# VHH binders against Endoribonuclease YbeY (ybeY): the designs that were tried, part 6

Target 1, 156 residues: Endoribonuclease YbeY (ybeY), of Chlorobium chlorochromatii (q3are0)
Amino acid sequence: MSLELCNSTRQAIPNKRLLQAIRMVVQGEGYEIATITGVYCGNRMSQRINRDYLNHDYPTDTITFCYSEGKAIEGEFYISLDVIRCNARHFNVTFEEELLRVTIHSALHLTGMNDYLPEERVAMQAKEDYYLQLLKTQKSISPQKSTDNAIFSCNS

## First folded at step 1 (VHH)

Design q05 (framework vhh_6qgx_2)
Fold by ESMFold2-Fast, scan of step 1:
Structure q05 (fold): chain B 156 residues (1-156), chain A 125 residues (1-125)
Amino acid sequence: as target 1 above (156 residues)
Amino acid sequence: QVQLVESGGGLVQAGGSLRLSCAASGRTFSSYVMAWFRRAPGKEREFVAAITWSGGSTFYTDSVKGRFTISRDHAKNTVSLQMNSLRPEDTAVYYCAAELYKGSYYFPLTESDYWGQGTRVTVSA
């Protein structure tokens, strides 16, 4: 099992909380982690991803790639911290809350959920709210009682 | 529009090494997530390895971790799979696959946009 987070930006992120969120979603949805890499990136990386993949002019907060079939997830996601910051201000929530929401959203995609149709978006938002609420009320797990597989830096 | 051509397959003895290459032609290679899949005789196609468009992340199926390495060369428009410590159970036709993003936020690579014709790898005892 490998769960790794990379941050190529100057913006601090709550690695332990993000790892906790990903594990909670994957396990809660009945899946296991084989290999998941989450990349938290800035404007330059986000611009490149948008140019190469989206083929449109609007920004995106996350892009998720799933490589696996079955219960053991192999995949990655990319989250734009600059878009998270803008969205947090727009929705009048904290940076951390918006970051956790989008990380949960990406993890839900890795379990096979999509949000193309209105009813799918409603279902996904309900699960985002559910996991986010659990995280808000839960204490961080002690480092001595769990393994922390996070990499706090990355190349990009 | 995009064509993928595999090469490098052949016959090797158990414990040997082989390097597969996939050359992409047509559209810009850098816009694709690239992967290798294989199909053993009498079995369904299975995932082997993948590399992101940036080359920054790689993924492997458990049975090949530590033995196989996927890499990407943007200048040559190629993706390669270095296979070490080969086992008889690695015998299969190996396929290169590419997934182009078209405005979706979710990419199930198992249903890739483009496939190569395959290259055969046979590992003898």
Scores: ipSAE 0.012, ipTM 0.229, lowest interface PAE 8.4, mean pLDDT 76

Design q06 (framework vhh_6qgx_2)
Fold by ESMFold2-Fast, scan of step 1:
Structure q06 (fold): chain B 156 residues (1-156), chain A 125 residues (1-125)
Amino acid sequence: as target 1 above (156 residues)
Amino acid sequence: QVQLVESGGGLVQAGGSLRLSCAASGFTFSSYAMAWFRRAPGKEREFVAAISYSGGSTFYTDSVKGRFTISRDHAKNTVSLQMNSLRPEDTAVYYCAARGWYTVESYRSADFDYWGQGTRVTVSA
C-alpha cells in the first residue's frame, strides 16, 4: 500500500488533509489503495490545463491516470494549483476548499466514476459534496503548521 | 508523422457484431490513452469508449456498456472496439483518438491530441 503526495510548487498545501480526503473517498467507495501518487504542480500542467480550459464549458483542473481493473487502485493524478486558485476566486470559495473538492473528484475518478453524461456529472458532484462535508464534520486533530503540510520535491 | 488509421466498418444487421481496429504510428503508443468516438448522421460527435495507457482501465458511455469492449495490443500498436448486439442507433462514423492525458471532468473531443479519418458503420433494422 502506497499513498504519496508530491508538491512541485512553492505554494503550501494541507498535506495531511489531502491524504485524509483520498483515504476517505477510496474506503467510502469500497476500494483499497495499492499505489496512488498525487502530484500538485504549476508551470508544466498549468500550460496544458489552460489550453484545455479555453475549449470547455467548465475549467479543467486535474488529469487522472488509472491503471487498475480491480478493487486495489493503482493510479496517479496531477492537479494545477494555478487553476485551483483561479477557480476558488471565481466560485467565491477558499483555496483549501477548492483544492479538497478537486482532490476528492480525482479520487472518485480513480474508483471508476465517469462524468461523460450530464447525469453522471450530477452524480459525481453529489459525491464531491458528500465527502467534502464529511471532512468538514469529521473530528480531526489541530491543524499543523504550514511547514508540516507539504511534500516539496517531485521526481516524476 | 502521426497517423491513426481505422478499419473494420461496414454494413451489419441489428443484433450482429463488428470489430473495429485502429493502427497507430508516429508516436509512443504506450504513453497515450486511446478512445473511440462516433458521429451519427445529423448529430454531434459523442464519446463511446476509452482505454488507459496500460490497458488496465476502460471507460464506456452508458448506451454501449455490456455490448462494446475496447482493448489494445502494444505489440501491434493497435486499439480495437468489439461491438456486439448492434442497434440501428449505433449507425455512425467511428473515430479513433489518442491523448497523452485525460481529465476527470470530460472525455470531450477537444481533449484529444490526434484523430483518425473515421470508419463507417451502418446497422440495418
Scores: ipSAE 0.012, ipTM 0.153, lowest interface PAE 8.9, mean pLDDT 77

Design q07 (framework vhh_6qgx_2)
Fold by ESMFold2-Fast, scan of step 1:
Structure q07 (fold): chain B 156 residues (1-156), chain A 125 residues (1-125)
Amino acid sequence: as target 1 above (156 residues)
Amino acid sequence: QVQLVESGGGLVQAGGSLRLSCAASGLTFSRYAMAWFRRAPGKEREFVAAISGSGGYTFYTDSVKGRFTISRDHAKNTVSLQMNSLRPEDTAVYYCAAVPSYETWYKTSYEYDYWGQGTRVTVSA
């Protein structure tokens, strides 16, 4: 089993909460993790992958690649933190809440759930809400101490 | 310190097979996409095949699809290129390359961060 996150940006992200969210979704949907890599990147990287690998059929804030067909998931996803920040402002939610929602959305895609049709979007939205609510009721994960940077948040 | 070491090149008759291997050290292997590029005499370097760092997603140039297979072994930190049905036009120096999985990892050589020294493949007519 391998579950890893990569952050190629200077923006801090809640790694432990994101890992928790991915595990909850995969397990909750009846799957196992073989190998999942989540990549949090800038807008330019996401646009390049979408242009080069995808046919622009589905405009989205996340790009997912699922390589497995069975219960043990092999795959990866790419999320643009710049897009997350813009969406958070537009929807009047916190950056962390939007980031968790899109991460949950990506994990649901890895389990084979689609959102191409309106009814599929409604079903996926319901599952996003369900897992976000579960995360709120779980025991909080203590923050990691790296430096004193946790005292003054740079929310400029 | 990152190092990529290729092996398996040589002289082979048309229709034959060769297996190239690349051993990686000094990097977290699972976080790097791996690729093979080649340069024929008098030509520019071209993409041959790539494999993603985590999930095993593969991409091939059209001229080798169905003949070549790229694979990786995370336990051994190696990437391999199985080359079947070799043709004289496959004659080239073959290079192993690595780039972080969060970057573009196919088609263009300028986007790969680390390169091996190359291994020579000669296919006789």
Scores: ipSAE 0.000, ipTM 0.145, lowest interface PAE 13.2, mean pLDDT 77

Design q08 (framework vhh_6qgx_2)
Fold by ESMFold2-Fast, scan of step 1:
Structure q08 (fold): chain B 156 residues (1-156), chain A 123 residues (1-123)
Amino acid sequence: as target 1 above (156 residues)
Amino acid sequence: QVQLVESGGGLVQAGGSLRLSCAASGRTFSSYAMAWFRRAPGKEREFVAAISSSGGSTFYTDSVKGRFTISRDHAKNTVSLQMNSLRPEDTAVYYCAATYGRLYSWTEPYEYWGQGTRVTVSA
């Protein structure tokens, strides 16, 4: 059982809340975590992954790889923080809110949600809204250590 | 549902410009992310550019960055692709595509497609 996040950018991210969101989605959908790695990156790393694995050379807000078939999830996702910042401006939401929404979206993909049909896309967005709202209504825990709030480096 | 109709294709000389337009019909245009794809003779269809439902996020394949600009006009229900500094390798049939959603993800397929408009760039 491993759930790890990596940030290869200079942009601070709310590590604890991102981990909470991923666990909430996975267990809320009836799954468990075998191994999940989330990578928060800039456009160049997102482009390289698209080029190397998907035969496309452009940044996206998220790329998801699921390696498991059963209820124990093994997979990874990549989120472009540059795209998150752009989205946050245009949807008139905070960077953190947009980041949480896209992280929830990626976790839903890891549970096997593929929104090929119009009704599936509506369901996907409804679940994003549901988990984002659920996360916002959670009882807040006072911050323990400010130095533990964000990860600033990644080996990748 | 949306129906997509492309226009603006044609013959242009290398270094020239073209503006492609995609007109959408349907009630929920503002809820759709839009994209342009292209297919050159003898090749598979490839991604060119995309724009989120709000118009706030844009995505481009590396070969067109700095040369192509995607934009949308919610009042006219249109998506446009401004193509500058055109190269012979940009010769293709260009397709407009749409998918429902606030967030655009590379893992999400496009559900609605236009018939395509041909772009030919002379050497």
Scores: ipSAE 0.012, ipTM 0.241, lowest interface PAE 9.0, mean pLDDT 78

Design q09 (framework vhh_6qgx_2)
Fold by ESMFold2-Fast, scan of step 1:
Structure q09 (fold): chain B 156 residues (1-156), chain A 125 residues (1-125)
Amino acid sequence: as target 1 above (156 residues)
Amino acid sequence: QVQLVESGGGLVQAGGSLRLSCAASGFTFSSYGMAWFRRAPGKEREFVAAIRWSGGSTFYTDSVKGRFTISRDHAKNTVSLQMNSLRPEDTAVYYCAAEKTYYYGSEYLPSYDYWGQGTRVTVSA
């Protein structure tokens, strides 16, 4: 099992809480982690990923790539911290709460949950709310110690 | 080496049927969704049908719903498009594509990394 987070920015992020959120979503939806890489980046890197891989030239909060077939999840996601900060202000929530919500959203996508249609977005929002509340009720639980939860500097 | 090779195109009269096949090699077929696109003369490429990597979900453009059926065979590494009740407006070159699904925020954006060369379908009358 490999679950790795990478932060290429100068902004502090709650690594242990983010790892907890990802594990909670994947396990709660009936899946297991084979290899998940989460990349937390700035607006500039997010735009470059859009241009290099997706032929877009505007920022978004998250981009999620699913590689797995079956119960063991393989994939990666990219989250723009600058967009998270902007959205947190817009929605009048904390940076950490918005970051956790978008991380949960990305993890739900890795399980194959779709949000293309309006009714699918409502369903995904309900799941986001569910896992956010679950995380709040599990506050102060010591995170599981694992070398597979390594936090490291991003390549790019 | 990745390859997608389409076959089954040809000439058919309106109301007829054709089955297109796409043979995949050089990648883990079962890890990819598969899709069919088409390009009519003088028009842009349009989506026709898709099947998820698991085979559990299928998607169709409105103009072919009820007439076309997409399916896959993991043992043969093939995806097929059964086309019934063909219309002159179905005339196009049909392309097979291998899909890795990605999400761009709330947008469902399939990424099509591999494409076949296409097979021509002509519906007369």
Scores: ipSAE 0.015, ipTM 0.353, lowest interface PAE 6.5, mean pLDDT 79

Design q10 (framework vhh_6qgx_2)
Fold by ESMFold2-Fast, scan of step 1:
Structure q10 (fold): chain B 156 residues (1-156), chain A 125 residues (1-125)
Amino acid sequence: as target 1 above (156 residues)
Amino acid sequence: QVQLVESGGGLVQAGGSLRLSCAASGYTFSSYAMAWFRRAPGKEREFVAAISRSGSSTFYTDSVKGRFTISRDHAKNTVSLQMNSLRPEDTAVYYCAASFRPYTLGWEESYYDYWGQGTRVTVSA
């Protein structure tokens, strides 16, 4: 069992809150973590991954890959911090709020939730709002450290 | 099938105003970032304006800043473009676009997944 976050940028991110958000979503949806790796990166890496795997040549806020079929999730996601920063300004929300929302969205994808159809998008957005609100109600409580979590540097 | 239907286009004299509307059907409007693009005859589509999923943030191309205003009404499932001080160079077919990517607000045509059929705006000198 591992949940690892990698930050390949020089942008500070709230690692403990991101880990808490991922655990909250996975457990809330009735799943377990086998191995999840979240990568927080810049536009260059995001564009390369989109080009190599999804035939895109522009940055997106998140790319998610799920490798498991059962209740124990194996997967990874990539989030462009440059896009998060840009979107946070445009939406008039904090960088941290936008980052948490996109992280929650990525975790929901790992549970098998899709947003291909309009009704799926609505359901996804509702769950994003739900988990963001849960995190807000718990933000004054120090996150409990877990031995199944790791934070490491990428591109080293 | 998702459908976006534009309305409000027409012929107007330079200096006049038009209000374009885009009605969404087959989905929940509040799930999408929305935008307006335009295409003049023989040209490629150009970004005009975008509005965030919540409606709290807007983004405009430089040539329309101060003249155009984008807004959305979640209850009516509509996005609108109020066009003031119209110029002959604003003559184009105007397209409504929606992105299912909740966090991408921008100018790139490729960010948008759903497109209307367009409404024609002609501004005479």
Scores: ipSAE 0.000, ipTM 0.133, lowest interface PAE 13.4, mean pLDDT 77

Design q11 (framework vhh_6qgx_2)
Fold by ESMFold2-Fast, scan of step 1:
Structure q11 (fold): chain B 156 residues (1-156), chain A 125 residues (1-125)
Amino acid sequence: as target 1 above (156 residues)
Amino acid sequence: QVQLVESGGGLVQAGGSLRLSCAASGRTFSDYAMAWFRRAPGKEREFVAAISWSGGSTFYTDSVKGRFTISRDHAKNTVSLQMNSLRPEDTAVYYCAAKYLTGYSTYYRDEFDYWGQGTRVTVSA
């Protein structure tokens, strides 16, 4: 099993907290991790997300690809750190809180949750709030296996 | 817009190997996430393998792990699937798929934008 994060930006991210959040969501929803890669970026992807966000008022800062059908998840997600920082400022929340929320949202998508309809978005937001609250009651967890704490450079 | 053309299919004996290639033409290849899917006679299209936008991660369906390898060549605008230790159940039409990366929220494996016409792989017993 592999859970890896990649940061192609100059911005620091709370790697251990992000890994904890992903594991918590996947396990909480009754799934297992086969291979999940999270990509945190601020380059070309960030520019596309900003352009589309401004024009179409999309609810998320992430692009998620789910390749699996069963309980063992194969997938990846891409999050723009520039958009996260912008949203954190506008919503008057910390960068870390917004980043954790969007990471949780991406993990929920990997479990098959949709947000196409307004009622689906409400359900998704409730689960985001639930997992964020759980994270606040837990201290940082030490890595349990070699790939759970992996972070590497993105080749772009 | 991108056009995808698959090649490399054919007839092969069980235990043999084939290398499929997908050539992308049109706009910038590096702006697309790339994957291979297959459809066996009388069955639905299933995911086979994907390579991340950065090329740093690969994903496989369980039945091909350790036998198939997906790779990407940005200079040639190609994605390849090296298929080793082929089995009769690998018999299918193989499709290359591309997804343009935008600011939209979620793209499940069934939501790829561009598809090739497919290349047939037949594995004899």
Scores: ipSAE 0.020, ipTM 0.423, lowest interface PAE 6.6, mean pLDDT 78

Design q12 (framework vhh_6qgx_2)
Fold by ESMFold2-Fast, scan of step 1:
Structure q12 (fold): chain B 156 residues (1-156), chain A 125 residues (1-125)
Amino acid sequence: as target 1 above (156 residues)
Amino acid sequence: QVQLVESGGGLVQAGGSLRLSCAASGFTFSTYAMAWFRRAPGKEREFVAAISGSGRSTFYTDSVKGRFTISRDHAKNTVSLQMNSLRPEDTAVYYCAADIRYSLYGTYWEQYDYWGQGTRVTVSA
């Protein structure tokens, strides 16, 4: 069991809050964490991954890969901090709030939620709002990783 | 400080297999993304495969998907490339590379900071 975050940028991120948000979503949706890796990257890396994996030639705020089908989640996500900053400015919210919202969105995708259909988008947005508000009202919790994990990770 | 040494290259017939290994030394702390690149005679380096520092995420160029497998052995501090169903067009010098930034990987060689000297792979028809 592991939950690891990697920040490949020089931008500071609220690591403890992001881990709290991921655990809250996964647990709230009735799932467990087998292995989740979240990568916070720059615009160039996000654009490269979209191009290489999804044949898109533009950056997106998040890309999610789920490798599991059961209740124990194996997967990873990639979030572009440059896109988050642009979105925060556009929506007139703080960088941290937008980052938490997109992290929650990515975690919801890992639980199997999609947002292709209009009704799916409404349900996804409602859950984003729910967890974001819940996170705002709870005190910070220090998440703990399995000590059996022998793999390296990168965190800012 | 970081040094990379490749091994496992050689001459094989088409349809055969080889396992390349890259031994990394000089790591004091932190994790690195690792990749394999190759250079055919008269050409620039091209991307083959990459693996994240954690070993959980891998990426392959289309021409090797399903034939090559990249893996990492943390205890031995090595990254390996298992090459199956080799073709004459796989003939090249294969290079191990490390990205010391906190990045998953890149597909263009200019992003990588440390390189081995390369190991030659020749696939006969």
Scores: ipSAE 0.000, ipTM 0.144, lowest interface PAE 13.2, mean pLDDT 76

Design q13 (framework vhh_6qgx_2)
Fold by ESMFold2-Fast, scan of step 1:
Structure q13 (fold): chain B 156 residues (1-156), chain A 125 residues (1-125)
Amino acid sequence: as target 1 above (156 residues)
Amino acid sequence: QVQLVESGGGLVQAGGSLRLSCAASGSTFSSYAMAWFRRAPGKEREFVAAISWSGSRTFYTDSVKGRFTISRDHAKNTVSLQMNSLRPEDTAVYYCAAGPYTYKFESGTYDYDYWGQGTRVTVSA
């Protein structure tokens, strides 16, 4: 089992909380982690990935690739921190809350959930809200604050 | 900016082993997927193997699966290619490459950003 996150930006992100969110979603949906790589990047990289693989010429908040077919997930996701910052302002929520929501959304995609149809979007948003609430009710063993951020890199 | 320097090439008999290394310098190495390509005499460059930023995902061309292993060492800023059970058809100049995508192994609108000068591997019969 391998779950790894990489931050290619200079923005601090709560890596422990993000790892917790991914594990919670995967286990909650009845799956296991074979290999999951989450990449937090800027708009330029997310636009390049969309352009090359999804025929999009604009940044999105997340791009998810699932390579497994069974209950042991092999996959990758890419999240644009610039888009997260814009979304947080637009929805009047904190950067951390929006980041956790989109990370949960990406993990749900890795379990096979789609959001192409309106009813699928409603179902996914309900799951996002559910896991966000679970994260908010859990307390760290240490006196850790969710606002305590760390910049982690693929080189650490 | 990233600069790549390959080493570890040489002459080996069929069935033997070699370990290639790629040393990266520059500020963005850990943010790039890394790959090995090769160019055999008289042929075009072809994909061999790739590894993700974290090292958690690897890709191989079918002809080397089970024989070659790609790995990376973040502390040393190196990518290695362990080549076992070498065959004469593995004879080529091997190039290290860095780009933004682990799974983007062929030329397209966005090519790999950085390339090394190559290291020569010769496998005798």
Scores: ipSAE 0.005, ipTM 0.190, lowest interface PAE 11.9, mean pLDDT 76

Design q14 (framework vhh_6qgx_2)
Fold by ESMFold2-Fast, scan of step 1:
Structure q14 (fold): chain B 156 residues (1-156), chain A 128 residues (1-128)
Amino acid sequence: as target 1 above (156 residues)
Amino acid sequence: QVQLVESGGGLVQAGGSLRLSCAASGRTFSSYYMAWFRRAPGKEREFVAAISGSGGSTFYTDSVKGRFTISRDHAKNTVSLQMNSLRPEDTAVYYCAAHETWYSGRLYTPTSSEYDYWGQGTRVTVSA
């Protein structure tokens, strides 16, 4: 029972809100957390993982790996803070809003939702909008007793 | 594969309001990000506003926030831009654009070169 975030960059991230977003999505979709690790990294690390595991050679905002098949999620995701910063500027939204949206998107992928078809992308975005709205209006919630909410650095 | 037709442009007094409409025909309208761009004489094309396929997310350039509202009607396959408190600086040709992405997490970009389908434009002139 573990939900852990790590940040391999020197950019500050809203740790408490990111943890709340992940818990909100997982619980809202009817799942529970067995082990989820979220890694916030730079373009170089994200591009290396994409190249090594997905055979892509370009930076991406998120890469998600789900290892479980049932209601108890085991998985991890990687989010490029450099891409999030660029996206926030292009979409004329705050860094925090774009970061939360992509974190929500990653959590939705961990619940088995995909976005390969146009219809699936519309459905995914509707869920992103829904959870972003809940998170924006909701104050801090207590973590689940079975969830580890520690944050740590990925490197020295 | 989408055709876009704008309407609603015209001459309006400063401080007035105008509503632009974009009618879309073709497949998968609801899966497209829809956007409005504008181009004033002698200037580059500028992003104005965008709306997600579901209609749940909207994006605005800072200069129009609080004055313009983008909305969509799935039954009519239309996207509208309600423009309030118009200023002479809003004078431009307004273009409707559609963008379909294949990338996880993002169904939208404000960069004009990334949009797949464009209308012919509708002219808006705001007099002092």
Scores: ipSAE 0.006, ipTM 0.177, lowest interface PAE 9.4, mean pLDDT 76

Design q15 (framework vhh_6qgx_2)
Fold by ESMFold2-Fast, scan of step 1:
Structure q15 (fold): chain B 156 residues (1-156), chain A 125 residues (1-125)
Amino acid sequence: as target 1 above (156 residues)
Amino acid sequence: QVQLVESGGGLVQAGGSLRLSCAASGFTFSKYAMAWFRRAPGKEREFVAAISWTGGSTFYTDSVKGRFTISRDHAKNTVSLQMNSLRPEDTAVYYCAAQYEYRTLSGYPYDYEYWGQGTRVTVSA
């Protein structure tokens, strides 16, 4: 069993909370972690967020690879921190909240949940809201100091 | 009728370059993420590169980072893959694929709705 996060950028990320979010989603959905690698990377937005974005779906903020079938998940995901920052500003939420939401979203995809149909998007967003709120609740009842480093390199 | 038509494949020597192109028709190109996958003889399809519907996000498999560049042209409904510093290990049939995009690009072939027929790339030593 392995759950590893790496950050190939110079941006600080809340490593402990991201790990907690992933474990919460996978276990909450009835799955187990065999091997999950989450990669946080940079990719500067080349297009401005404007009315076209509001009349279209979100810009791509994550990519997932699921290598397993069944209950024990083998997979990886990649999240663009530059896109997260743009989305957070556009939706008037904090960078950390948007980052946690997209991390939860990526973990849900690894459990087989998609968001390509309207009904799938409704279900996905409800699950995002549920786990984001659950994460906030757990933080308030059991706040512990993380001994993990927040930032490390993904490059060999 | 939905079509993805690849071109630009061929025989090239190690260290050389090729540019693959994919022409899309029959669907709203601007709503779809585009990706390149490849299949080497005797192997499964593997992810190579993807580009979001806006062109603002790109993702690459580690073995091609720094050598390959994916791009798209909305005016022409095309996606391209510039392949530099080619290696014999890059020998494969290369496929263009399209996925309706909400927030997530998938690196998993089975999540892609539309596929081209493929273009063959052979890299000799």
Scores: ipSAE 0.013, ipTM 0.335, lowest interface PAE 8.0, mean pLDDT 79

Design q16 (framework vhh_6qgx_2)
Fold by ESMFold2-Fast, scan of step 1:
Structure q16 (fold): chain B 156 residues (1-156), chain A 125 residues (1-125)
Amino acid sequence: as target 1 above (156 residues)
Amino acid sequence: QVQLVESGGGLVQAGGSLRLSCAASGRTFSSYAMAWFRRAPGKEREFVAAISRSGDSTFYTDSVKGRFTISRDHAKNTVSLQMNSLRPEDTAVYYCAAPYYSGSWLTETYEYKYWGQGTRVTVSA
């Protein structure tokens, strides 16, 4: 089992809450973590996402790769922090809230949920709202409750 | 544009081995997970194996687990499929593929945008 986050930017991110969100979604949907890597990136990825997704069938603010078919998830996701900041301003929410929402969205994709069709997007948004609210009601992780997964900087 | 070129197919006896290779353009290789699919005569394309962008995660269809190994070489921009203990039911045209960026399971043909021309593998009894 491996859950790791990588931040290639100078922008601080709430690592513990992001890990908590991913674990909550995966477990809540009835899955297990085999290997998940989440990558938080800057402008280069923002430019690529804008270029590649603006004209695709399913525009999105994240890139998700799922390699598993069963209940033990193997996969990766990539989120542009610059897109998150832009979205937060547009939707008039905090950076942290938008970041958690998109991280939850990415984790839902890893469980096999898609948002290609309008009805699928509605279902996915409901799940995003559910997990985001669940995170808001949780207290801080108790000291030494369990070993936390390692968080590393992206190294090329 | 993304271009994929397969090689390494051929005729082999049951129990034999073949190594397939897929050459990909630089941006494609560095940005995408990669997969192998196959199509037997009279059948639809089916998923065989996939490898993550980093190369650290691999996924195989049950029928090839333990017999096939997918790998990638970043220096050569190549994805390889080592096929051991080949069976007559492995006879197919094998395709290298790169997905649309956001795929949820990477096992369905509709999740793939870029396809090679295919390389034929024939396993005799």
Scores: ipSAE 0.000, ipTM 0.158, lowest interface PAE 11.3, mean pLDDT 77

